# Ledger of designs, part 16: VHH binders against o26223

Target 1, 191 residues: o26223
Amino acid sequence: MKLLWTSQHIKVTVHIDGKVSKMDVLEAIKTRRSIRKYQDREVPEELIDKILDAAMCGPSAVDERPWHFIVVRNREMLEKIPEVHPYGAMVKDAPVAIIVCCDSSLEKIPGFWVQDCSIASQNILLAAHSLGLGAVWTGVYPLEDRVEGIRRLFSIPEHVIPFSVIPLGYPAENPGTRDLFDPDRIHLEKW

## First folded at step 15 (VHH)

Design Y13
Fold by OpenDDE, fold request of step 16:
Structure Y13 (fold): chain B 191 residues (1-191), chain A 124 residues (1-124)
Amino acid sequence: as target 1 above (191 residues)
Amino acid sequence: QVQLQESGGGLVQPGGSLRLSCAASGFTFWEKWMSWVRQAPGEGREWVSSISYSGGWTEYADSVKGRFTIARDNVKNTLYLLMDSLKSDDTAVYYCAKHKYSAFPETQDEFDYWGQGTQVTVSS
């Protein structure tokens, strides 16, 4: 296993065959950070497919699987997203973004779609990280201004609800890892 | 409480210029799209112009395109409308309006707050 250092001192573990090493699930969870700076490098479609596959593997209420995904690579659209999302500035710098949506017509139990789409969104982040990409969750729902902004920008039908925008790319920053464990948040048997 | 206060209206001759201002308070101004809407005597409200929260995206009604410029100062929480080459048909009360959505308005219901308006009169 060779360690390659990018010009930005980003440690990338690569197999001898040139494939990026996969990390285990606990490592992915513990080391994942929001990445808002990206390299000027395209993300292969194969990686996006893997990420989307992971996104669809999460549980959903009564297996309703209400999620849809818009994969955005068009430069003009990526540049427009920040105009309808006040905290989406980094999207214009990403080579690709995934918009997670809910098709309300697929919802079996009202309200659980938020959990379903959250799980899908988190799986996108974890999968991206495990594949050597950086990503960040930019919240859309439940803020109506952002929901409608994204809806109109992408001509999303009324029964489909934009939930999150997740820009992805090869990371151009390394914010390090954090220990967020707080034993005071753990209650045994009772509060 | 959300407040929008227009100023800068007045009487001008045809071909003249005015600068309207709208002072905003009670919300995070830079996170919201803003518009100008006008109402002429005996007429309904007419959309004039809109601007994204960053100011990077603007649109104008055909009737004012090339003559009016919408701008904003997010530090001062102020929306502006620069009006050049004014015509008699521009006579109206001009309202500052806050958007519900991060999009150009399709209907008047897409504004959640309005100012009191400022009178613009273009007359010889």
Scores: ipSAE 0.832, ipTM 0.921, lowest interface PAE 0.5, mean pLDDT 93
Fold by ESMFold2, fold request of step 16:
Structure Y13 (fold): chain B 191 residues (1-191), chain A 124 residues (1-124)
Amino acid sequence: as target 1 above (191 residues)
Amino acid sequence: QVQLQESGGGLVQPGGSLRLSCAASGFTFWEKWMSWVRQAPGEGREWVSSISYSGGWTEYADSVKGRFTIARDNVKNTLYLLMDSLKSDDTAVYYCAKHKYSAFPETQDEFDYWGQGTQVTVSS
């Protein structure tokens, strides 16, 4: 058993058989940072399953749930992603990446799939963080050259649109947290 | 404005070697895939080779595989084609071409800019 000490607030983290306490959702949202450096350590399939379960819990336009996910662990494929995705250099160093895609045949309201896949992508980041992993969202859509490059690399059919590439792994960096709250961005009743 | 300027062509005997260069300007060269394409007299254009933006992934037409090497210098914004063991069938105008996509081309329409070409003539 471990005790976390702070001045007048004591958090008790209980470790039984190696289990780690779950992270509060607001804490996860506030402390998640983009992580681009990863340990040389595999991410268990069970954690990827939990992350994708979380991704699919996101709301979508009229519940269309247009998302599909490609899990990439093959070293040769991970090393090729930066060759078709020029700002995805860190992917070559990740033990795994998730490609978030839209299946346009599932679209019920045109164009809202972008919001749908954004929600799924953010849920992947938060879930990874909550499980002790680090991740970063690298944008593919709407850049046509990257979209087509990723599509061809992974044999993604024409009606399926790669939206984002999210490398993840156990973090090998700690950029710290930020305080980004800006009350000037809040408008009451009107602009 | 995008400009691609080939050089290094000429007359060479069978079995000889040449190095073609393509000076690129007017775009972010290191972010783009590039290709060499050739056109023999009276023929259509034939894809020769492509190279990814970093140079880490290259492919070649079967007709030149093992004899030609595509390379790039992202500092000098220059694309190269090193041609060895040249044959009469390699006689063509060689064009430097810029890709639309970060992918190996499936059609000629996937090149959005072309150079003026440089003549390579392989003859005894």
Scores: ipSAE 0.365, ipTM 0.735, lowest interface PAE 3.3, mean pLDDT 90
Fold by OpenDDE, fold request of step 16:
Structure Y13 (fold): chain B 191 residues (1-191), chain A 124 residues (1-124)
Amino acid sequence: as target 1 above (191 residues)
Amino acid sequence: QVQLQESGGGLVQPGGSLRLSCAASGFTFWEKWMSWVRQAPGEGREWVSSISYSGGWTEYADSVKGRFTIARDNVKNTLYLLMDSLKSDDTAVYYCAKHKYSAFPETQDEFDYWGQGTQVTVSS
C-alpha cells in the first residue's frame, strides 16, 4: 500500500486582525519555515514570554534544564550580532533576538545539553510560528569562532555556552511550504 | 591548506604611504575575522588592526590610529592595510593573521594562521 501523501497546501491564513488563530502542533511543524525578513514592527513582550515558556517546556536529560535565554532588543546589539556571526545578517533587521545558552554547571549527563538546547531552540521556532511570527535558527555551537564571538559580545561567563541565535519578528516574506518527506530515510526495524 | 601571503612592503621615507596586501586561500575568507600584526626588530609582536568578516567593525592600536586603515575584499580573498604618515617606529615585519574567534584578539594565541610577513622599513 503506497501511502500517497497528498501535499495538502495548508494555507496559513494569517488573519491581519490581531487574533492569533490557534495552530495545532502538526500544522506548526509542517508549515514552519525559516524567516529572514521582518516587518518594521515590534514584537510584544507577551509573545516573547509565551515563546520562552514554550522553550522551557521541552524535555531535557534527567530534567537538567540547562538552558538560559538572552532576550535582545537593543538595536545596537542587534546590529553587532552580524559582525560576530557570519550568517546572522538578518538579525539586524529583526526587532528581537533570543540567544539560547547552556549553563554547563547544570548539566547532569555530559553532552545531552546540545539536545536540550536544540529542543528549546526548536520550540522557540515553533512557538513563534504558531503566534504569527517568523524566526530562523542561526547556529552558534559548536563553532568556536561564533561561540566566542557571541560570548564576548554579551559578556557571557565561561561556564555558559552560547548555542543559537534566533531572530524573531513579524514575517515580511512567505517562502511557502516544502514537502520534506523522504521515504528513503525510513528504515523498518533494521537498516 | 590555509595560506596567507603578504605583499606591498618596502622602503619608504617618513611621512610616506604604503599599501599592504594579504592574499588568503585554503579557507572561507569572508567567514573569518582578520588582523594585521607587526614585529619590530628586537621586539615582540604587536597587534596593529583587526577587521570583522564583513568589514563593518574595525579596531586599531593606538599607535596607528588615524594613520592606518584596515580593509578587505571578500570577493578577492584579500586583506589590506593602508598605511599613511609612516614613521620610523612603524618599521617592522607586518603579518597577516587569521582569527580563531569572531572577536578582537586579546592574546596572540587567538590567531590560528599567520603569513610569512612583509618587511616595512621607514627611513630617511
Scores: ipSAE 0.847, ipTM 0.926, lowest interface PAE 0.5, mean pLDDT 93
Fold by ESMFold2, fold request of step 16:
Order: sequence, then structure tokens, then C-alpha cells
Structure Y13 (fold): chain B 191 residues (1-191), chain A 124 residues (1-124)
Amino acid sequence: as target 1 above (191 residues)
Amino acid sequence: QVQLQESGGGLVQPGGSLRLSCAASGFTFWEKWMSWVRQAPGEGREWVSSISYSGGWTEYADSVKGRFTIARDNVKNTLYLLMDSLKSDDTAVYYCAKHKYSAFPETQDEFDYWGQGTQVTVSS
């Protein structure tokens, strides 16, 4: 985008080498949408590395950091995910997916791993968006049939719990921005 | 109330064909994996074939590969087993079984519901 004052005055031009070069945090949070359609275009390893770095920056209960990530690019495996996850149809069309897992042996406070892995998952979505990618969180936990399906498909050990599958790629759709603020959800001092 | 009702069994000559059906109700059929399991007289149960909820992923026991085809109709909530080139060793009660998990089974305990079975007898 370039900034223009008037035809007779000074033009200010901002060069953008790509669609997203830097994004304000509040803008990223407000504009991120679930993206389920992707271009037939590979996602560079460098971008996946940045996304996973961001995922691991999340807080966790007592700094337990129980998360592990499986990066899936193999076409055969991506095609099989929808067969064990009935609402994961878009995964077969993604160039890559990230499976967020909890290693229960790293858990220090029982039961908080769900929040920990949720934070990591949301960071993946925001980081992907800031890098010009689209992603969607597909739920695995707490649905036991999906958990076991994903675990067996990827040979995930019994003490490791697959939490979410996040397909991502360069977006082939633009759902637009929403205004979801609802002041009735805000309670001052008490319910 | 999950119900599985098999049909289509019978007496057939070696080399013949049969089609088994299993009518399913009481659960969301298209969200669940299904299997056929058989039990010959005096033997343990033998897994025959499994099919993913969409039908896109099927696997077969070595003893039936190339002769049997598992299929499903998610509109009619029906599971099928198309059996060709039947042998005397295929004589068994055939059960329709519902998976607990969206995965190929490793033990019989991974099926939460079973049909009553339908007898298939291959004899001349």
C-alpha cells in the first residue's frame, strides 16, 4: 500500500515486496481467519521454523512446556488425515500440516496441558497469518476416536496426546474481517 | 441404541459369490469405521476387513485379499462385504462390527458393538 496526499503535493510511497512484510499484533489478532483453501504452492521450511519458534514462545503452567510438534508434508500422510478426522477434509489440500501434541511426561501440574497446547496452537495461527499464510485449527482432543486415529496414523506413543491438527498454506480465499465485540460479555466487578 | 443387523449369508458352492449386508442404526454411521470379522466353527474370531468412515481407506486380511471387497453406503447406513471365489475355508459366521476408534483394530476389544452374525457355508 502507498500513501498519497494530493496530486499537487508530496507523494509518500511504501514499497511492499510481498503482501505481508510486518503486521501490528492487534491487527493480526483481529484479521486472522480460518483458511481452508490453499494455493498449490510449497511453504518454505524457513517459514515453518518461524511459526514453530513462535508456538514455543507461549506461556505454560509452571513453565512445563509440554508441547511437541509433528510437521507433515508427505502427500500420502496428508491424504490419510481426513480418513481418521471427519472434519479435517481440507488437510488433504494443504501443502503442510502441524500436529500439536502433549508429552504427558513433561506435565508438572495435572490438567493444564490443554491450556498450554491451546496457547501454542493459537500462536501457530497468528504467526502463520503474520507471514502471509492461512491456517485453521482442527480439533482432535478431547475426542477419543480422533485422538487414537491420529496417534496410530503417526505412530505417536501412548504417553503423547495429539491435541490439534493445523493445516496451512498460502491462502486461496479471503473471508474478510469481522466485528465480534459484544459489550454484553463484559462484567464489571462481578457477574 | 446401536443396532447392527447382518444379512445375505447362505450355502454356496466353492468358487461362488455372496454379498453380505449390515444395516446400521443408533449412531452416526458416516463418522465411524466399520469391520467384518468371522468365526469358523471351533475357532477364534478372525478379522476380515475394515473400512474408514468415508470408504477411502480399506484393508483386508491376507486370507481374503483379492477375493473380498468391503464397501459402505453412508446414505443407506449399510456396510457390505462382496465375497468372490469362495473356498471351504471361508465357512464361518460373519459379524458386522463397529469400531471404538478411527483406526485399524489391533484386538477384538476395539469393537464396541457387534451384529448377531450371518452364516456363510461353502460346500458342495
Scores: ipSAE 0.286, ipTM 0.685, lowest interface PAE 4.2, mean pLDDT 89
Fold by OpenDDE, look of step 15:
Structure Y13 (fold): chain B 191 residues (1-191), chain A 124 residues (1-124)
Amino acid sequence: as target 1 above (191 residues)
Amino acid sequence: QVQLQESGGGLVQPGGSLRLSCAASGFTFWEKWMSWVRQAPGEGREWVSSISYSGGWTEYADSVKGRFTIARDNVKNTLYLLMDSLKSDDTAVYYCAKHKYSAFPETQDEFDYWGQGTQVTVSS
């Protein structure tokens, strides 16, 4: 089923400090947190489409765009993911998860697919946050036991590599903000 | 170093019960699927049962289904096999095995570590 991506620019109004405002990119980046608790509330398909659209807007090596996405809403499958991902316990509580994969046949430069899929994964997280959802990046690659677990669970072909599992939902927690700026990590002109 | 040590085997009569234990060390136990595999005299190794990280997923060979129960204690780093209604055909050396991958072991090559085994003999 070809998801007809209608590029409708939905102005996402995020309620910050009691005011409905559009979240800018810097705000999204700075305020994003990993969310592992979700409300018992379905995520509309429209939001998933927007998130996936964002996921595909990132750069990739020589524009190879090797990513594929599995959208999982089936309750049984969501409940099985933690059994093949030891740090994926929260997935069973999410209404939906996105599995980011790489099609190795689309790779043009060896090894850069990891960066490409990382960018896609981060865009999923940022887009979700900007839309009022919570998400968390659960790493699959490069751990072989997780890669093969997810592969087998979802019957992913050998040339496709599962990279990350990202559960999404309306947040049922607020971890707060973090100040991660470290000037000691900045070097001017030379190390 | 990864170590697996089985215990609890012995001689039992048909219809009897045994509880096998496997003490694990040298790796993060709760991050790995575990299995029991047995080998009868003159036969190849036979998969018996598997269990997921938290025990939420268990699998059994048809030959032992309904009679055997696999369990684990992740605090004690111990794998268990509860064997009820034992039959003569259950006579074998039972091995604890660590999975290389998470789920759905297809071949023996997917187990990267084995215990020394414990002998189970079912005889009248």
Scores: ipSAE 0.687, ipTM 0.861, lowest interface PAE 0.7, mean pLDDT 91
Fold by ESMFold2, fold request of step 16:
Structure Y13 (fold): chain B 191 residues (1-191), chain A 124 residues (1-124)
Amino acid sequence: as target 1 above (191 residues)
Amino acid sequence: QVQLQESGGGLVQPGGSLRLSCAASGFTFWEKWMSWVRQAPGEGREWVSSISYSGGWTEYADSVKGRFTIARDNVKNTLYLLMDSLKSDDTAVYYCAKHKYSAFPETQDEFDYWGQGTQVTVSS
C-alpha cells in the first residue's frame, strides 16, 4: 500500500499493474536460508557484479576494506574445491562460487579482518537471495588445513587468507523459513 | 593420540604384488589427506603417493606411476597402497603419513604424524 518517500523526497512512478518495488531488507534477512542444491543453470555475470558490489558496501574496521574475491566458474576448479574443503561438497554442483579472502597488507587494525570478511560474506548471501539465487557460506578460516588447501589450489599468496567459500546458483530446494527469535538471548542493561 | 599402523609388507619376487594397509585412529580420518612415503636402506625419505580426503584426487611419484594405486576406506579408517610389478628399487620401509594440510605436500615437514613403517623387500 505504500509508495517509497513520495511526499518527502521523491515520487515513485508505478505502472497500472504494479509499482517499482524492492525486497524489504528485513524480509531478505528473515527468509534467507542456506541453499545447497542448485539448478543446472548459469548465473549471469551481471548478477555476480551486483552481489560483489553489495559485498563491498559492508563496514570494516577503520574502513580498512581488506577483502578480495575470487569468482570461480571453471568446472574443473569447482570440482577440486571439495577435495581440499570436505564440508564444501555442494560446491562441485554449483555453477559458480565466490571465495572471500583477506589481504593482510590492507589491515589497519590487526585481527579485525575476520569481522570485516564475515560482513562481506553475509552481504553476499543476502544480495544473492534478493536476486533469486541461493547460496551457502562454507567456512574455511580458521581451519588451517583448509586455508592452506584453498590457498594452494588457487595460487593465493601467503599474505592473503582465504576466509570462506560461497557456492551459489538458482535454487533447486526450498528449506522453508525458520522462526529463530529467542528472547532468552536478550539481556537488558547487564547479563 | 594419533596412531598410524602399517601392515602387509614382506618378501616378494620381482614382478610380484603386495597390498599395504594403514589403520588410522585418534583423528577424523575422512577429513585428512594421507600419503605413503618410503625410505630405502641408507637413503632419505621419498614421497610415493598422496590421496585427498575423499579419494577423488591422487598423485604418484614418477618412479611408481602406473604400478602403484593409493586408496582409502573412510568407513574403516584405513589407507591402502596396492603395489604391482614390483622391482628391486622398490625395496624400502613404507610409512603411512598424515598431512598437516589438505594439499599435495611441498616439503616432507608437511606430514605431522608417521606410522612405524612396514618393510617391503623385493628380491629373487
Scores: ipSAE 0.385, ipTM 0.756, lowest interface PAE 3.1, mean pLDDT 90

